# VHH binders against Uncharacterized protein YDL144C, part 28

Target 1, 356 residues: Uncharacterized protein YDL144C, of Saccharomyces cerevisiae (q07589)
Amino acid sequence: MSRILVIGAGGVGVITALSLWLKKESDVSLVVRSDYDRVLKHGYTIESCDYGRLEGWRPHHIYSSVEDAASAADNQGYNYIVVTTKNIIDGPVNSRVSNIIRPVLEKNKELHGPQLTTHILLVQNGIDIEKEIWAEFPREQYRYTVLSGIQLIGSTKIGSGHISQVGQDHLSCGAFDPQDAAAIQAANDFVRMYSNEGQNFVEFDPRVRYSRWKKLLYNAAINTSTALVGLDVPRCLEFGVNKKSTEIEVFHPAMREIIAIAASEGIIIEEEFITMFTEITRKKVFKPSMCVDCEKGQLMELEVILGNPIRIAKRNGVATPTLSILYNLLVLVQAKLKERKGLLKFDEKTATLVDE
Short names: E, the ipSAE of ESMFold2; O, the ipSAE of OpenDDE; V2, 0.75 times the mean of E and O plus 0.25 times the DockQ between their complexes.

## First folded at step 14 (VHH; framework vhh_gefurulimab)

Design o6 (from n3 with A60V; at its last fold request DockQ between E and O 0.90; V2 from the best seeds 0.82)
Fold by OpenDDE, fold request of step 16:
Structure o6 (fold): chain B 356 residues (1-356), chain A 121 residues (1-121)
Amino acid sequence: as target 1 above (356 residues)
Amino acid sequence: EVQLVESGGGLVKPGGSLRLSCAASGFTFSDYAAAWFRQAPGKEREFVSAISSGGRTVYVDSVKGRFTISRDNAKNSLYLQMNSLRAEDTAVYYCAAKNPKTYKWGQWDYWGQGTLVTVSS
C-alpha cells in the first residue's frame, strides 16, 4: 500500500487527504501545523459537497510538522509527498517547496537509498514551480519524480479543524517531464488512488506544461486583477467603463500576453480560452483565491503566477505591458502584506528598507 | 543530421513584402511546433510567431495583421509571409522547432542559422 504524506492542511489539503482516505488504497498522513492539537483531540469537521458532512474525521496519521512526519516514516518511508501549501517564492524561506519536502526526501533516502523513488505531487498554481526541486535535489543523489496537480476546487478552512467544500474537486495529475516514465506511472497511480467515483473528478494530464499555461490565462489575468482591486469578477466586469473596459483593456490583453509567452516556448494555447475564461466567470459572484488571500492579509502566489511568466517573457523577448503593470503593482501590495506581517521592515526616518 | 535552413531574406523598402522559408531535415518536422524569432542589431532576440504541429498560430502584437506564419509538413517547411514591412522589422530572422512531448526546460530543440531582413528606404 502506498504511503502518502499530504503537506498543507488547508481546505485543499484536508479534502485531498480525505479523498485518498476514502478510496482506501493508501496509507494517508497529513501534516497539520496550526490546528494539530484540536485535530488530534477532536478530528475534523468537514462539510463537503463531494462527501457530505463528516464529524471527527482523521486520516490514518497526523503530524504537527514535516519533520515529525519524516521521523515517523518507519521502514517503508513515503511513496508520495503531496504539497498543497501555497507556493510563495518571495515569502518566508521555510515556505519554499524544496525546504518543505526536504525532511521527507532525506529520510526516504536514508531508509532506502536508490530503491525508493519519492513521487512529489505539487498541487500548486503557477509555472516553473518544478524547477526549484530539480535544482535543489540532484538526481544523482536523490530518487524522485515531480508531478503536477492542477486542482479546481472550492474548499476553505473556516475554523480550527473545520473545512467547508462548496465546489467539486477536479484534479488533473501528470508528469512535469513528459518523458519520465516513472513519473507518468506515478501520476496514473495517483489518479487511481485519488478517484472516488461519483464524488470527485480526477484525470491524468498528458500535457502538464500546456495545462499550466492554460490555467495561467485565468490566474495571471483574472486572479491578479481581482486581487489588486479587491473585487469579485462580476463587479470587475460591471464596474468597468461601459461594462467593457475590464474585459477589453485588462483581462484579454493579459491573457493574450500569456498566450504569447507560452508560444515563445512552443506551447500553443487556443485563443478560444480567452473568451471561455471570461464567460465562465462573468456571472459567478466570488472572489478568486489570490484576492481572498490578499484580503485575509496572507501572501499571494505572485511570483509563480506572474513573476515566472514575465521572466520567461523577458528571456524570449515577448512584450508584456499588461502583465508587467499588474505584476509591479502587486509586488507593492505583496510588500505591504509583508510589512504588516513583520517580514519586511521599513525605516520611516531614513525612508529605506531595513537591511537584514 | 538535424538541420533548419532559413532563406528569403533580403533588402526591401518600407511597405514592401518578403516571404521567408525554413527547410527542416533530419527529424520529423510535422510532430514539432515551429516558430520564428528575430534579432535586430544591438538588440536581444525576440519571439515573433509560432505554429503548432496542428497549425494553430500565435503572433506577437507588433506583427499581428502583417505577418503570417504557415507550414507545409509534406515539404518539411516553415514560412513567414511578411507584409507592410517597417524599418523596425529589420533583423536576422531565425526559425526554430520544438518537440511538444519533451520538457527541455522550455528551450527549442533546433535552430536555424538565420536570414537577414533589411527594411530601408
Scores: ipSAE 0.934, ipTM 0.981, lowest interface PAE 0.4, mean pLDDT 95
Fold by ESMFold2, look of step 14:
Structure o6 (fold): chain B 356 residues (1-356), chain A 121 residues (1-121)
Amino acid sequence: as target 1 above (356 residues)
Amino acid sequence: EVQLVESGGGLVKPGGSLRLSCAASGFTFSDYAAAWFRQAPGKEREFVSAISSGGRTVYVDSVKGRFTISRDNAKNSLYLQMNSLRAEDTAVYYCAAKNPKTYKWGQWDYWGQGTLVTVSS
């Protein structure tokens, strides 16, 4: 039975832990940071459109930190590390994915040497998110694969230990390296372990880079624009000049730029998706995740959603006038959030940053 | 021996047309995505247009409506029809090919040596 560590106990992470087959396919551990004591004592209350109502639920194991999960005396290592945290590469260094997963990789290596391959599943937005892991963990020293999880789910933590899932869980899981047979097998095994007959939809994704670039149409154009202005999608569309300017002058141009950038990397995305992504939430009064993050005072996944594609565009000579203005304005929003968190200091007497 | 060989460059007046060709050999061209890039004197190489193995096309805005990328898999050839040429289209044009299954960081598998297009009065 596979031993799975889920890192991140938000709406996505908790439902991910719940969805795995505990009695049948896997031994599930969850890292529960600030809510650890409450969840240990009371368990989770879960209201799920897929799985029903649960009270007092816990996975097989919970830990207050990744370090504790890795150091547990009876720990036999983990076959999978499932990362559901936000990927904020311009944030604190201890929040970087490589630093988050390192204690588990080191412990697996100590316990099993080359006999255990660690499967790292990144359930995070953006492109090039696997690059840090490959750079930080040389293949001659570590046995691992890197898997992609694209999760479309309406699941939210609505209180300490309380999860509300109102949108059905769809997970696409695949290998970042489509020539890595071990990764392909691990992705297919995870699909099997995650699948709950008729209750969710989970599939193997043979085209991970295509799928991530496609999702980026929405994220780079709409997620960013709504975060900048603090509005849901219907308001962004209805408030535009003649109810058209937002989609014609902002959303569509940004999406066309993403399509050109993806094409400069050899990934061809159909233009029909511009209309599809514009329309899918037109009448859903719901703020996309980046907008929600800003309102909660949390840092945005700005670099993996906008920074990385813009860097690719610069390398390949693709003009990005719309994406660049969105990015540069959101850099200011991110700096404002960092200042509120004490990660940046501005000296108002000199009108300059301190220690940057 | 893998080769991509561009041809069809030359001197053209503004408003004129030119058709570039790229002959592929040494690999199964029909399985590959293909693209044109260009590099103006003193500038970095920039993406122009791409075409999937199945014929779907993408263009940068500056050439859309003026340039047409196409391929003939039976002849292992890639084409770029350039109409309404402007001085800023002056560049060395490169063809490139990529196996969609290749996992490399932003790398195209094969590149040609380029063909010069000069647009001037």
Scores: ipSAE 0.667, ipTM 0.898, lowest interface PAE 1.6, mean pLDDT 90
ESMFold2 (binder alone), look of step 14: mean pLDDT 88; pTM 0.887
OpenDDE, look of step 14: ipSAE 0.910; ipTM 0.973
ESMFold2, look of step 15: ipSAE 0.662; ipTM 0.896
ESMFold2 (binder alone), look of step 15: mean pLDDT 88; pTM 0.888
OpenDDE, look of step 15: ipSAE 0.903; ipTM 0.970
ESMFold2, fold request of step 16: ipSAE 0.580, 0.666, 0.650; ipTM 0.869, 0.895, 0.893
ESMFold2 (binder alone), fold request of step 16: mean pLDDT 88, 88, 88; pTM 0.889, 0.889, 0.893
OpenDDE, fold request of step 16: ipSAE 0.930, 0.933; ipTM 0.980, 0.981

## First folded at step 15 (VHH; framework vhh_gefurulimab)

Design r1 (from o4 with K104P; at its last look DockQ between E and O 0.82; V2 from the best seeds 0.00; counts 0 for: pae E 2.4 > 2)
Fold by ESMFold2, look of step 15:
Structure r1 (fold): chain B 356 residues (1-356), chain A 121 residues (1-121)
Amino acid sequence: as target 1 above (356 residues)
Amino acid sequence: EVQLVESGGGLVKPGGSLRLSCAASGFTFSDYAAAWFRQAPGKEREFVSAISSGGRTVYAESVKGRFTISRDNAKNSLYLQMNSLRAEDTAVYYCAAKNPKTYPWGQWDYWGQGTLVTVSS
């Protein structure tokens, strides 16, 4: 039976653990940091459009840290590690994905050497998110695969140990390396273990790179713009000059730039998706995730959504005037958030940054 | 042996036109995405245009409306029609091909040797 460690106990991570647990084909562990004591004593209260209301629910195991989860693996280790945390490259060093997963990879290596392949599933936004893992963990020293999870789910932590899922879970899971047979098999196995027929929707994604670039049309243009101004999409569209300037001068130009960047890497995204992504949220009074993160005072996934594409654009000679303005303004918003969290300090007497 | 061979470069006046060709051999060109890149003297290589195996096209903003990428799979050829040429279009133009089924991390599988386009008085 596959041993699965889910890291991140927000709305996504808890529903991920629940979906695996209900399928009864996995031994499910969850890392629960701030809510650990409450969940240990009382379990989760979950209100799920997919699974109904649950009271007092726990997965098979919970841990207060990844280090504790790794220590508790004894002689078994983990077959899968599912990372559902936000990927904040410019955040605290201990929040980097490579640092988060290291205790598990080291423990698996210690216990099994080459006999246990660790399947690392990144359920995170953005492009090039897998490259840090390959760079930090040389394949001659570690046995692992890296899988991509693109998840569309409306699930939120609404209180300590309380999860509200109002949008059905759709997961696309595939291999970052489309020629890695072991990764392809592991992705298909995860699809099977995660699928609760009639309740959620999960599919194998044979074109992970294409899928992530396509999702960036929405994330790099709309998610970012709404975060900058603190507005839902309908308001962004209706408040524009002549009710047109937001889509004509911001959303569409940003999306065209993403299409050109993807093309410069050999990934051709259909222009018709510009309209599709603009229209799917035109009538939904709903704030996208980056906007919500900003309003909650949480750091944004800025580098994996905008920083990485812009770096690719510079390398390949693709102009990004719209994306660059969005990025540089959001860098200031991110710095403001970091200052409020104590991650940056500004000396008002010298008018200079202290922690530079 | 896989080869991509560009031709059609030369000297042209501003406002003029030029048509580049890229002949592919040694592989099934119709399965590949194809692209044009260019490199001006002293500059880094920059993306110009790409076309999918199915004929979908993408253009860099600086050439959109002036350049047209096309392919003829029966002739294993890629083309770039360049109209309204400007001095800043002066560069060595390279064709490239990528199998969309291979590992895609910014790596084009095959490159041509380039053909020089000079736009000058």
Scores: ipSAE 0.566, ipTM 0.861, lowest interface PAE 2.4, mean pLDDT 91
Fold by OpenDDE, look of step 15:
Structure r1 (fold): chain B 356 residues (1-356), chain A 121 residues (1-121)
Amino acid sequence: as target 1 above (356 residues)
Amino acid sequence: EVQLVESGGGLVKPGGSLRLSCAASGFTFSDYAAAWFRQAPGKEREFVSAISSGGRTVYAESVKGRFTISRDNAKNSLYLQMNSLRAEDTAVYYCAAKNPKTYPWGQWDYWGQGTLVTVSS
């Protein structure tokens, strides 16, 4: 039986753990940081459109930290690490995905050496998110694969040990390297272990890079814009000049720039998705995840959603006038959030950042 | 040996038309995405257009409505029809090919030597 460690106990992480647990084909561990004591004592209350209402639910194992989870491996190690935390490259160093998974990878290496391949599933937004892991963990020293998880779900932590899922779980899972046979197999295995027929939707993704770019049409254009202005999507559309300017002057140009960037890499995304992504939320009063994060004073996945695409654009000579404005304004918003969190210090006497 | 060879470049007046060709050899061209890039004197290389193995196309904003990318897989050839040419279109044009099923991303697998297009009155 596969041992799976889920890292991140938000709405996405808990439902992910629940789905795996319900399938009964894996030993499921969940890292719970802030709510550990409560969850340990009372379990989770989950209101799920996929699975109904659950009271007092726990996976097979809960841990207060990744380090604790690693220490508890008792000579078996973990086959899968599922990362559901936000990918914030410009956040605290300890929040980087490579640092988050390091304790488990080190433990697996210690216990089994080359006999155990750890499959790292990144259920995160953005592009080029796998590169950090490959850079930090040399393949000659570590045995692992990196898998892509693209999840569409409406799930939120609404209180300590309390999860509300109002949108069906759709997960697409594949290998970041399309030629990595081990990764491909691991992704297919995960799809099987994750699938609960009639409740969630999960499929193998044979085109991870394509899928990542496609999702960036929405995230780079709509998620970022709404975060910047603090509005839901319908208000963004209706409040525009003649109720058209937001779509025509912001969303569509941004999406077209993403298509051009993808194309500059040889990934061809259909333009029909521009209209599709605009329409799916046109009449739904909904604030996307970056907007919600910003409002809650949480750091945004800015670099993986806008920063990395823009860097690719610059490298390949693709003009990104719309994305560049969005990015540079949101960088300031992110900095404001960092300052409030004490991650940045600004000296008003000298009007300069304090060098740490 | 893998080769991409561009042809069709030359001198043309503003408003004129030119058709570039790229001949591929040494690999299964039909399985690859293909693209045109250009580099003007003193400027960085810029993306112009790309076409999937299945024939779907994308254009840079600066060439939309004026340029048409196409391919003939039976002839292992890539084309760029350039209409309504402008002075700012002056550049060396390069064809490139990328296997969409191989990592890493961000690097085209093969490049041509380029063909010069000069738009001048």
Scores: ipSAE 0.924, ipTM 0.978, lowest interface PAE 0.4, mean pLDDT 95
ESMFold2 (binder alone), look of step 15: mean pLDDT 88; pTM 0.889

Design r2 (from o4 with Q107P; at its last look DockQ between E and O 0.73; V2 from the best seeds 0.00; counts 0 for: pae E 2.3 > 2)
Fold by ESMFold2, look of step 15:
Structure r2 (fold): chain B 356 residues (1-356), chain A 121 residues (1-121)
Amino acid sequence: as target 1 above (356 residues)
Amino acid sequence: EVQLVESGGGLVKPGGSLRLSCAASGFTFSDYAAAWFRQAPGKEREFVSAISSGGRTVYAESVKGRFTISRDNAKNSLYLQMNSLRAEDTAVYYCAAKNPKTYKWGPWDYWGQGTLVTVSS
């Protein structure tokens, strides 16, 4: 039976743990931070469009930290590490994915040596998110695979120990390296362990890089723009000059730039997706996740959504006037958020940053 | 054994046209995405245009409307029709190919040696 550690107890992470738990093919552990004491005593209250209402629910194990989870897994380690946290590579160093997962990788290596291959499933937005893992954990020293999870789900934490899922769960899971047979097998195994027939939608993704670049059309153009202005998508579209300028002068140019960047990496995305992503929420009054994060005072996934594509564009000689403006303005918004959180300090006597 | 060989470069006056060709051999070209890149003296290599195995095209903004990428899979060839040429189009042009079904940690699997295009009065 696979031992699975889910890291991150937001709306996505809790539903991920629940879906695995309901299948009854895995031993499911969840790292819970701020809600740990409440969930330990009372369990979760979950209102799920997929699974109904649950009261007092817990996975097989909960832990208050990854370190505790690593040391407590019956001294057996974990087959899968499922990362559902926001990927804030410009955030605190201990919030880096490599640092978050390190205790588990080190424990698995200590207990099993090369006999256990650790499957790291990144259920996070953005592109090039796997590169940090490969850089920090040389394959000569560690036995692991890196898997991609693209989850389309409307699930949020609405109170301590209380999860509301109003959008149906769709998970696409695949190997970042489509030539890695062990990763492909692990992704298919995860699809099986996550699938609850008639309740969620789960599929194997044979083209992970294509899928992530395609999703980036929405995230790099719309998620970012809404975060910058604090508006839902319908308002962004209706408030534009002649009800057209946001779409024509912001969304579409940003998406065209993403298509060109992807093409410079050999990934050809169909231009009809520009219209599709512009239209999917035109009549749906809700704020995308980056906008919500910003309004809650939380750091944004800025680098994996905009920074990484722009760095690729610079290396490949692709012009990005629209994305660059969005990125540089959002860098300032991110710095403002960091200052409010005490992660940056500005010295007004010298007009300079104190630490960086 | 794998080869990409560019041809068709040369000297052309501003406003003129050139057609570049890239002959592929040693692999199944029809399975691959293909692209043109260029590098001007003293500058970094930059993306010009790409075409999928199925014929969908993408262009850099600087060449859109002036350049047309095409392929002939039966002849294992990639083409770039360059119209309304400008001095800033002067560069060595490189053909590249990538198997979209595989992931390698480099951006493109195969590159040609380049063909020089000079746009000068």
Scores: ipSAE 0.577, ipTM 0.863, lowest interface PAE 2.3, mean pLDDT 91
Fold by OpenDDE, look of step 15:
Structure r2 (fold): chain B 356 residues (1-356), chain A 121 residues (1-121)
Amino acid sequence: as target 1 above (356 residues)
Amino acid sequence: EVQLVESGGGLVKPGGSLRLSCAASGFTFSDYAAAWFRQAPGKEREFVSAISSGGRTVYAESVKGRFTISRDNAKNSLYLQMNSLRAEDTAVYYCAAKNPKTYKWGPWDYWGQGTLVTVSS
């Protein structure tokens, strides 16, 4: 039986753990940081559109930290690490995905050496998110694969030990390296272990890079814009000049730039998705994840959603006038959030950042 | 040996048309995405257009409506029909091919030597 460690106990992480647990084909561990004591004592209250209402639910194991989870491996190690935390490259160093997973990878290496391949599933937004792991963990020293998880779900932590899922879980899972046979197999295995027929939707993704770019049409254009202005998508559309300017002057140009960037590296995305991504949320009053993060004073996944695409664009000679403006304005918003959180210090006497 | 060879470049007046060709050899061209890039004097190389193995196309905003990318897999050839040419279209045009099943994101797998297009009155 596969041992799976889920890291991140938000709405996405808990439902992910629940789905795996319900399938009964894996030993499921969940890292719970802030709510550890409560969850340990009382379990989770989960209101799920997929699975109904659950009271007092726990996975097979809960841990207060990744380090604790690693220490508890008892010579078995973990086969899968599922990362559901936000990918914030410009956040605290300890929040980087490579640092988050390091304790488990080190433990697995210690216990089993080359005999254990750890499959790292990144259920995160953005492009080029796998590169950090490849850079930090040399393949000659570590045995692992990196898998992509693209999840569409409406799930939120609404209180300590309390999860509300109002949107069906759709997960697409594949190998970041399309030539990595082990990764491909691991992704397919995960799909099987995750699938609960009639409740959630999960499929193998044979085109991870394509899927990542496709999703960036929405995230790079709509998620970023709404975060910047603090509005839901319908208001963004209706408040535009003649109710058209937001779509024509912001969303569509941004999406077209993403398509061009993808194309510059050989990934050809259909233009029909521009209209699709606009229409799916045109009449749905909700704020996308980056907008919600910003409003809650949480750091946004800015670099993986806009920063990395723009860097690729610059490298490949693709003009990104719309994305560049969005990015540079949101960098300031992100900096404001960092300052409030004490991650940046600005000296008003000298009008300069304090060098740490 | 893998080769991409561009042809069709030359001098043309503003508003004129030109058709570029790229002949591929030494690999299974039909399995690859293909693209046109260009580099103007004193400028960085820029993306112009790409076409998937299945024939889906993308254009840079600057050439939309004026340029058409196409391919003939039976002839292992890539084409760029350029209409309504402008002075700013002056550049060396390069064809490139990329394996869509590669993990290598960045440089294209194969590049031609380029063909010069000069748009001048």
Scores: ipSAE 0.673, ipTM 0.888, lowest interface PAE 0.7, mean pLDDT 94
ESMFold2 (binder alone), look of step 15: mean pLDDT 87; pTM 0.880

